# VHH binders against Thymidylate synthase, part 35

Target 1, 260 residues: Thymidylate synthase, of Methanocaldococcus jannaschii (q58167)
Amino acid sequence: MVLNINSFYKNCRGEFMRAVFIYHKNNQRMEKFYKNLLNEPDFCRICDDCYNCRGNWTFKNNVKNIVIEEVYEEFVDNPYDYLPELPEGDICIAQLHEDLLYELPLLLKEKGYKALIVPSETPHDLSLALRRDLKRVCSNYNIEFENPKPFCSLEKKEGNEYINKFIDYFKIGKPELEIEVENGLIKDVKVKISAPCGETYYIAKRLKGKAIDDLKEEIANAHHNYPCLASMEMDKELGDTILHKAGYIAFEVVEKALKK
Below, E stands for the ipSAE of ESMFold2; O stands for the ipSAE of OpenDDE; V2 stands for 0.75 times the mean of E and O plus 0.25 times the DockQ between their complexes.

## First folded at step 24 (VHH; framework vhh_7sr4_2)

Design hh1 (from gg3 with H100K; at its last look DockQ between E and O 0.82; V2 from the best seeds 0.74)
Fold by ESMFold2, look of step 24:
Structure hh1 (fold): chain B 260 residues (1-260), chain A 119 residues (1-119)
Amino acid sequence: as target 1 above (260 residues)
Amino acid sequence: EVKLVESGGGLVQPGGSLRLSCAASGFKFDRYAMGWYRQTPGKQRDLVADITRGGYTEYGDSVKGRFTISRDNTKNTVYLQMNSLKPEDTAVYYCAASRKMWPEGFDYWGQGTQVTVSS
């Protein structure tokens, strides 16, 4: 039983989620995803003329991180030397050494977690072999599993009740925008769902006041200037870099918002 | 030193069966994905079947339903049961091992064993 006094933040519909990010020390990408949800004042320092485009929200009472020491060995014989007892939570977002990650679904099942997201921001973040194992084991445990590549490609899917709620609650995943146009110029851009790195707020700011006829360069420049940290290495599964894929998603999202 | 040694190849009539074995040594077998590939002269090696460390399998379209990959971690051995063989299955069959199964392929390869399906 959970009382609402001193409890997790709830949205206006009385819903809440608990998310746990687990990753190795010095994983800047995972730390950025976690800190995006904290939304502390120093999270974004891109603009000289900042007007707090992100707003004053926080999920600090709904998210936790677990930072694991770096593992340099190819094999870990005793994964539980590294893995702690997990806190209570609903959904886990993880990037870990393969031998640790292989054990994670069992820990999640034992603590009642409902979903696991393993984002890939580099070609090497999750091997194809482990992805197959994780998908099958999670399915056997009735744990929803997704490996978005990149994380900003994560979108709602039938059968993913808890991951769909994650996207709606934390407002991160494949971005969604609302754009107001007046006299061929972008008057306002509202961020409904941000990329997990937070870049969508910066893109929205950069679009304000721009003509709708040639936004591609502005979106590309904004994407390049924001430190999402996705890899520029060629990914053979995608046939492109993960950074390029994220850039195409950013463009698609703006284009979709303009077609209404 | 890593060794993958295939056995069980040979000549068989259409509709027949063969069982290939691959004995592995020199690496932590239970931490690796294993696979079978086949190659005809002048062509690239094609995936026949693979199996993850957790025991989850995938098959090439042309062999699905006819071939079965399996592994025995106590014997460090991977098997390919080939049923309902067709002349098109004629090839050199290679055992392969990879920790991760990256898209670029497997880390270690055996010498291959010839399978010939002909009347």
Scores: ipSAE 0.598, ipTM 0.844, lowest interface PAE 1.3, mean pLDDT 88
Fold by OpenDDE, look of step 24:
Structure hh1 (fold): chain B 260 residues (1-260), chain A 119 residues (1-119)
Amino acid sequence: as target 1 above (260 residues)
Amino acid sequence: EVKLVESGGGLVQPGGSLRLSCAASGFKFDRYAMGWYRQTPGKQRDLVADITRGGYTEYGDSVKGRFTISRDNTKNTVYLQMNSLKPEDTAVYYCAASRKMWPEGFDYWGQGTQVTVSS
């Protein structure tokens, strides 16, 4: 049975989307993001009382990872020694050496990609100089471009048709929750959008049955047990660590959900 | 040895033009963003214009429409065409190279060239 590799998950609208991750070998962060979308049974077993809180879903037919060799040199003379031919896709999520990233928009254009997402989890993932280049060259190629710092800060924006679709389709980006409260306790938590690392599902589980007054502590504990992969290094642009920003996002998401 | 050597500065009348050049050596020029900055005594150094590796430019507000930054990677040179010069443009102009740009910082600086706009 030739597993028709082309059985893309179709959303309720009959739409399908293809996401391609490209990153260097040993990049644990990008690997986590990719594997989150695969949602394999062994992706998360943090809890002793695991009941598969994530559910039975997978985007294995919609996502592909391209893992390239690590680059140790400060400068890459020929980026194409490392950059392979890209498959067809709609959205590219990339975290690469800057000399490789510089060439990526052209390759994406040639393959008809509609968006490029370059997440920054460390201050060194993307310089402001290259961000400017990528933003402008992608615009010239009619490719949407975002550099979420961290990845869980990715939000829908006007003008980002395909990135917005990406968020809705794959249900990753800046987290969104629906929380039901009864008698001062969290009765139910639904994950609408998850952080790309999948932490939001764990948070949701941890919040169930908790008192509203205890949620801050619970979220903090959740971050400890499901560790954020963002860097603790000071980011000069943020004036704070990317890890802290990710933490703030987690708190804000819960707070926002409670206000609804 | 990394070198940034500015040239083309001098004395010019208001409304006049100058073209600054910065010849770079000792590093991979085509991988760096280049910029021109200016400074007057007792004041901070301010961005005049910068150009990324990709050739995308930004300008200080005071020089927009009058100055043009460009680069020639074959010559490892960055240029600043200054038109419609004003007395307030008088400063020492510095060439700079940066891989990351602000707020990450600059990697290399030239010694500067004096531009004086005076009647």
Scores: ipSAE 0.827, ipTM 0.923, lowest interface PAE 0.6, mean pLDDT 93
ESMFold2 (binder alone), look of step 24: mean pLDDT 82; pTM 0.832

Design hh2 (from gg3 with F106Y; at its last read DockQ between E and O 0.84; V2 from the best seeds 0.79)
Fold by ESMFold2, last read:
Structure hh2 (fold): chain B 260 residues (1-260), chain A 119 residues (1-119)
Amino acid sequence: as target 1 above (260 residues)
Amino acid sequence: EVKLVESGGGLVQPGGSLRLSCAASGFKFDRYAMGWYRQTPGKQRDLVADITRGGYTEYGDSVKGRFTISRDNTKNTVYLQMNSLKPEDTAVYYCAASRHMWPEGYDYWGQGTQVTVSS
């Protein structure tokens, strides 16, 4: 009799990945990214005619969240008053007060984490100063680092072995679709990679049955109706709002899928 | 009140060296990124060098390899060692501090110190 104490879900090649989301209380964006990977039935309640476009899957045994108390101080003298000992994990996804985030790479190194993702959903989620420090410190610790802005812009990159595996394992990042067209109408849309907020499934549902020459308006409407929570604030680094950047990604993904 | 006071500017011949210092007070220096900018007449301020709270540096292309930025958190001071000076380095040099280095700009600025490179 063989007892299997490994509770983590493995993919069809016997691989598995452990992800830890760490964020402050009331961070609805990070909470949504975490809950997307749980895929509980109440995650998406947009459609009256729901046919479970997301399907039956969960990563609940592969993901954990750590909710940190809100920080009201401009400066934190003792970051470890807030930061707990981390659980075992492979990849950390984080949004924290900068004095806490500054310390996070050391904690990750001590626990053997291989990657840190800090998404920016608003212009001020990660400063340029701290981004440079995180990139350099993570590099020195052999921890992969990415700051996707927005999170749905996260792509595979040469040298990012663990982040590339994260994208493949959890099927989140820059969306990838397969679209079947019949008689000028969209017959089916398969979500290969979803945006981390889950909107890609909703877009796919909204496109089914639509004419291929009507798609820009439908995608824009779907993007605005879905609660992605990305900022409408102008981001000087992007030269546009983060919400608009996410919308352009959605258009690009659909266009690429149609050309195949 | 935040104060950034530059010193070390002056007249120097081409090929010479200068060391600029910026004494800082009125903020948590070890939590801030520090930078040096320069301005020539009729132009915007250009980044010369900056250094994060963690000590990681970046340089403008025209000074890379010739200038070195450093900081001493025990003295609340940032330095710019300027070697192999050229006439095109002539400018007013400003010390700047930023908690975050947002793209909108730095939070605090010094009054500037003149550097003139001429024979």
Scores: ipSAE 0.695, ipTM 0.888, lowest interface PAE 1.0, mean pLDDT 89
Fold by OpenDDE, fold request of step 25:
Structure hh2 (fold): chain B 260 residues (1-260), chain A 119 residues (1-119)
Amino acid sequence: as target 1 above (260 residues)
Amino acid sequence: EVKLVESGGGLVQPGGSLRLSCAASGFKFDRYAMGWYRQTPGKQRDLVADITRGGYTEYGDSVKGRFTISRDNTKNTVYLQMNSLKPEDTAVYYCAASRHMWPEGYDYWGQGTQVTVSS
């Protein structure tokens, strides 16, 4: 891995990937996901004893954000009043009004995009109807499509070559940790994949030096201090809140890492 | 006023065919998913077929290969072509419109049309 602040990030395979985020103004969730990949120094300063646990990496040359106006109407008659020309890219991450999302695959096709990720952080981000449409139309356009709910549930999947590469390249999706234990204490925690919001780095920091028996409490505390922005509204598809699911994911990743 | 008006139902012999139509008005038809449901007295309403605004279809297991749902946005109409009809297909068939589909459900329902398959 060559991390050059002034150059394009290339992975161990020499690959270059472009991700484009498109979302409405005041969408704090998507903004956070985008900014996480920028990894600017001011992105996270939650801790009093901050030592930049995230590191000095950035994908600023690999990612772009397109912020469009908020849509207040239930129906948008002309989505193209809001949708700008898209830049070149490989993967698009989108949260948009449904009438805008409906048109997005066509635009992506025209620009040669290989994948569309539509995270659901609230029960209202993507309906089943539109999910079906997007899935099918993307398939027709040979664009990979995933709707992770929440975004931190995004996993590698057979057949999703570009989305899988996205996860590995940007190191975001369903979190993965490597944990080193010594004498019953967490000696080191390495973030392999972070939740798209960046919470996994904070969790990793909080776990260091802690006893194995105290990890559950530490994770819970971490969620409080690095608040998940997923919705607390009941998601009928999940039968639970998306926030809770995100929380479970955070616990599971630590448990999984400890079993290795 | 929102209206869904079903037509095309009736009596048909086993193995016969019917084509149901549902004429929609009073809402942005092209923005809605449409569906056909059927119900017999004392039983729950079951999905027969649905079609998204994009024209992508799904079918109940019992009707797969026999029924075809389609839509014409220029006419604000959804259709259900029913082939190889069986007595067990006898039911009241309802047209429904949904902006989001499950789990939000359907926003509008027709009054239903009776389909009877009998020798």
Scores: ipSAE 0.861, ipTM 0.940, lowest interface PAE 0.5, mean pLDDT 93
ESMFold2, look of step 24: ipSAE 0.693; ipTM 0.885
ESMFold2 (binder alone), look of step 24: mean pLDDT 83; pTM 0.842
OpenDDE, look of step 24: ipSAE 0.821; ipTM 0.920
ESMFold2, fold request of step 25: ipSAE 0.672, 0.669, 0.677; ipTM 0.874, 0.878, 0.875
ESMFold2 (binder alone), fold request of step 25: mean pLDDT 83, 83, 84; pTM 0.841, 0.844, 0.849
OpenDDE, fold request of step 25: ipSAE 0.853, 0.849; ipTM 0.935, 0.933
ESMFold2, last read: ipSAE 0.689, 0.671; ipTM 0.884, 0.879
ESMFold2 (binder alone), last read: mean pLDDT 84, 84, 84; pTM 0.849, 0.846, 0.850
OpenDDE, last read: ipSAE 0.848, 0.860, 0.847; ipTM 0.933, 0.939, 0.932

Design hh3 (from gg3 with S98N; at its last look DockQ between E and O 0.77; V2 from the best seeds 0.76)
Fold by OpenDDE, look of step 24:
Structure hh3 (fold): chain B 260 residues (1-260), chain A 119 residues (1-119)
Amino acid sequence: as target 1 above (260 residues)
Amino acid sequence: EVKLVESGGGLVQPGGSLRLSCAASGFKFDRYAMGWYRQTPGKQRDLVADITRGGYTEYGDSVKGRFTISRDNTKNTVYLQMNSLKPEDTAVYYCAANRHMWPEGFDYWGQGTQVTVSS
């Protein structure tokens, strides 16, 4: 029996929230994010002793993916050759060629979207120039806009009503854990918010039964076995790699949970 | 061949106005952010104003309220209207094109035009 966690939350309209992923064919990162929300049985079988640590939930009725052809050209003369008609939705998560992204806010406006999330997993996913344009035009259209870099850095903030609800509804973004400690050992770990890639569930599993002093090593090992898809290329804006940032987030989340 | 040709510079009295133009060719102008920068001898080149492909502008702090950047995609030209000019505005002004400005950097530069504000 698949538990539908959608029944526990409604959007501002009293409806289930709808998320639409838009990305190019062969984009493994976005595919991973999308499939994480589907939570199919074959999504994760990393462990030999798999006991379905993720649980029996799915957002299959709340999420859609639009996969478009890859764009090889530096410039796209007509973005609408690639951009299909969008379904109705509340939140759009997009990684696209910049000439396509440039046109996306207008399409979202027409369909009544409330937020646009453009994750950056590599330094080249979104230029500063386009980020600026998207931020401004989305504001003009009363669409919330975030460019989390990486996606697992997406966190709630004042002024982002719909994105905050997105995080709570789909339970993805900057990870949040509840950790119970007994006699110096991790007794229980609950995933409140998962990294969009689903890594947080794996981390949670690996932390159970471990000593507090061993947690850093366990987290590091978790990253090895559940590989982060963020780029190792230096990001000049961060002054570090996006992969490293993702790793730091994983450590910080555990530390934060232990302090509670 | 990519070309950025600045014009409109010259000598002007304090409080006066100039309008710089940058005519672009050899690339898809409408897909680039455009910007004006200025430089004095021995100093770094600083942003004066830039405008994205969407027409959204930013200005250096020292020129806010006095300068206006605009673009005409039909003419492949970016403009800088400079009002209430001050002696400290004296510099060589450069036009630049930037599609992916960060972290990739600048794409194209003009040769620059001299602006001198002096009594």
Scores: ipSAE 0.821, ipTM 0.921, lowest interface PAE 0.6, mean pLDDT 93
Fold by ESMFold2, look of step 24:
Structure hh3 (fold): chain B 260 residues (1-260), chain A 119 residues (1-119)
Amino acid sequence: as target 1 above (260 residues)
Amino acid sequence: EVKLVESGGGLVQPGGSLRLSCAASGFKFDRYAMGWYRQTPGKQRDLVADITRGGYTEYGDSVKGRFTISRDNTKNTVYLQMNSLKPEDTAVYYCAANRHMWPEGFDYWGQGTQVTVSS
């Protein structure tokens, strides 16, 4: 269990959050989102010399994953041949074959879940038809629903009590940084909210010591070097690739922090 | 193999009503979103209404409140009830299957049925 010290000092000892990631075997993107929250020693191996820019924390007692076997058939006649009984939990993060995902809100309702996040890291991770069904069914079940595209675009929203708590508790979503500048150079970078893939810690490390005049190129290089894994395929809904959108978010978060 | 067959088109006076039907065969109808589109000469096909496999609907702005899309999965049929018809509704109406509703593509189209609203 990991308790937010700020919550403890300001309030009675309160809620913790339980998140369940459910995805198919070999889904490297979803596995990375889950493993980011474990923060095991070899999660990030980008730098020649690592100084643990991520810090000493883990949510291993607050997150679980469910890995579903790959689905090869176009249509699944009985989704429950694949879907297990869900554990107790508060919020589900999911990427599944559409026939499995279609059934998921009912399972979540029966187990008392309060929110469903379905990230899109490729244009085809969630169809527009299924998104409409999920949004409506979740609403009918009083389950909060979001389809961030990409996951690092997830931000707080009025009416999303549990998803807002997810962002605050796990400190993942649309990144937030605090940047200290001295003599035209970046002196320190504090990660308040990390991208779910963990990139934000890497960017923060890369920015330290850099001139504020050079940041666009440095952020682009960092984003290029980090295994974001977002799709390079054109997404017609976005009018751009999901990878480019993630890169623009990374730039935006640094710019916002520099405005102080 | 795959067929979408529209029926129910015709000539109707302004203010009248018409019900279109689209009988589907050759695919797993209950797994597909379905829609009605219309086209006037020289223009692209415009969305009139669509409905997901779960029954959740969306409408084009010009038909909201006047048209109703519905489906009967036991008959593999999608319907369009058109009320308070206007001359501007005159078009060829097409049934479409679009499993995922991707903006860049459609799976199947019908041959169309003419609807003419004229005094």
Scores: ipSAE 0.704, ipTM 0.883, lowest interface PAE 0.9, mean pLDDT 88
ESMFold2 (binder alone), look of step 24: mean pLDDT 83; pTM 0.838

Design hh4 (from gg3 with G105N; at its last look DockQ between E and O 0.80; V2 from the best seeds 0.00; counts 0 for: pae E 2.2 > 2)
Fold by ESMFold2, look of step 24:
Structure hh4 (fold): chain B 260 residues (1-260), chain A 119 residues (1-119)
Amino acid sequence: as target 1 above (260 residues)
Amino acid sequence: EVKLVESGGGLVQPGGSLRLSCAASGFKFDRYAMGWYRQTPGKQRDLVADITRGGYTEYGDSVKGRFTISRDNTKNTVYLQMNSLKPEDTAVYYCAASRHMWPENFDYWGQGTQVTVSS
């Protein structure tokens, strides 16, 4: 069997994109983001009454993961002992020990990557100092850089051509819904952009058939039942927990969709 | 044992200049962000300037354009060049180091050096 370029998913404009997720072994959050895009049948096991709310699609030919050995040392003297040669790709999504992450932009530049996303799902996933270094180094290399905290806060920005395309192509980032209402009841919920953890499909399922005037509790319950894995630890930069930020995003997205 | 030792403070006339140095030992200097803070009696320490491990700098509003932070990883030393000094710059200046620069405090602080700007 020979894999060729025609095996890549293309959108309605004939575009395709390759994404590489790089993270340490046992990083459940990053693994979930990667596996969400594979959409294998066993990805979501939350509902007893499952009707496959996610549908039948996959980006398995457009995404790859690179799993790095766990690093327990405070400092890594030789980061390139851990970092492999990167595959061909357009966008990198990374969470790594900071001494490895510090070196990653050079590898990305050498392989022609156009963007780096480093999500923060805990207060400790990316330090403020390293974020400033990465932003400047990536800018010097003509690589777009974002540190969404949490990942589901990732929005399109002017000047982020490739990250904007990533959001549109893979349909992940800050969620976007279209809601059809008839007689005060939600008749249909279409997921246009899903949270990277996949919860948006579950929220959409739970909203179908509900009255529009009592949705707060339903959304809160759906958010709490879905394992997004964001930290409950106070984040001083946000002034709140990252999990709460993700929850507020879920409410905001539904409210925005109802106003349309 | 971690040590941050400031030097170069003193008395200077308005419009003059001083160069502060901070010699570091006992930690992997090239892996740390470094900073200068200052404090007048009865007030909190305020950011003067900081510099990431990669050499990228930020400055407090009141010193921007007049002060320059730099580092020399071969000498484990961070510098603060202070030009066009004003009486308002009078303070104790502290060197600081942080591995991560999270919204918590810096990891290490020096003992401070007095800078006095007066006629």
Scores: ipSAE 0.480, ipTM 0.781, lowest interface PAE 2.2, mean pLDDT 88
Fold by OpenDDE, look of step 24:
Structure hh4 (fold): chain B 260 residues (1-260), chain A 119 residues (1-119)
Amino acid sequence: as target 1 above (260 residues)
Amino acid sequence: EVKLVESGGGLVQPGGSLRLSCAASGFKFDRYAMGWYRQTPGKQRDLVADITRGGYTEYGDSVKGRFTISRDNTKNTVYLQMNSLKPEDTAVYYCAASRHMWPENFDYWGQGTQVTVSS
């Protein structure tokens, strides 16, 4: 029995929230984010002793992916050769060539979207120049805009009503855990918010039964076995790699949960 | 060949105005952010104003309210209207183009034009 968690939230229109992913063909990162929300049985079987730790939930009726052709050119003369008509939606998650991405807010406005999330998993996913443009043009269109770098760093913010709702509804973003400790051992771990890639569920599984002192090692091992797809390339804005940041987030989330 | 050619510089009295122009060629102008920088001898080059592809502007603190950057994509030209000029505005002004980011990524630079504000 598939548990439908869509009953937990309705948007301002009295509807279930709709998320649309748009990305280029062969974008494995965005594909993983999208498929995480589908939560198909074959999405994750990384463990030999798999007991379906993720549970029987799905957002298949709330999410859609639009996969467009790969763009190899530095400049796209006509972005609309690649950009299809967008379906109705509330939130758009996009990784696109910059010339396509530049046109996206207008299309979103026309379709009544309320938020645009452009995750950066590599230093080249979104330039600072375009980020600036998108931030301002989305503001003009009354569209919320975030560029989480990496995607698992997406946090609730004041003023981001729809993005905050997105996080709560789809339960993805900066991870949040509830950890129960008994006699120095992890008794239970509940995933409240998962990294968009789904790694948080794996981490949660691995932490169960472990001693508090061993958690750092377990998290590190989890990253190895459930590989983060963030780039190892140096990001000048971060002064570090996006991969490292993702790793730090995983550690911080566990630490935060233990302090509660 | 990529070219950025600045014009409009010169000598002006304090309180006066100048309008700088930068004519661009050899690249897709409408896809680049454009900016004006200024430099005095022995000092670093500082951002005066920039304008994104979308036409959104930012200004250095010292020139806010006095300078206006604009662009005309039909003419491949970026402008800097400088009003209420001060002696401290004296510098060589450079036009720059950037596809990716400010201030760390500069794709193209002009040769610069001298602006001198003096009584």
Scores: ipSAE 0.780, ipTM 0.901, lowest interface PAE 0.6, mean pLDDT 92
ESMFold2 (binder alone), look of step 24: mean pLDDT 84; pTM 0.847

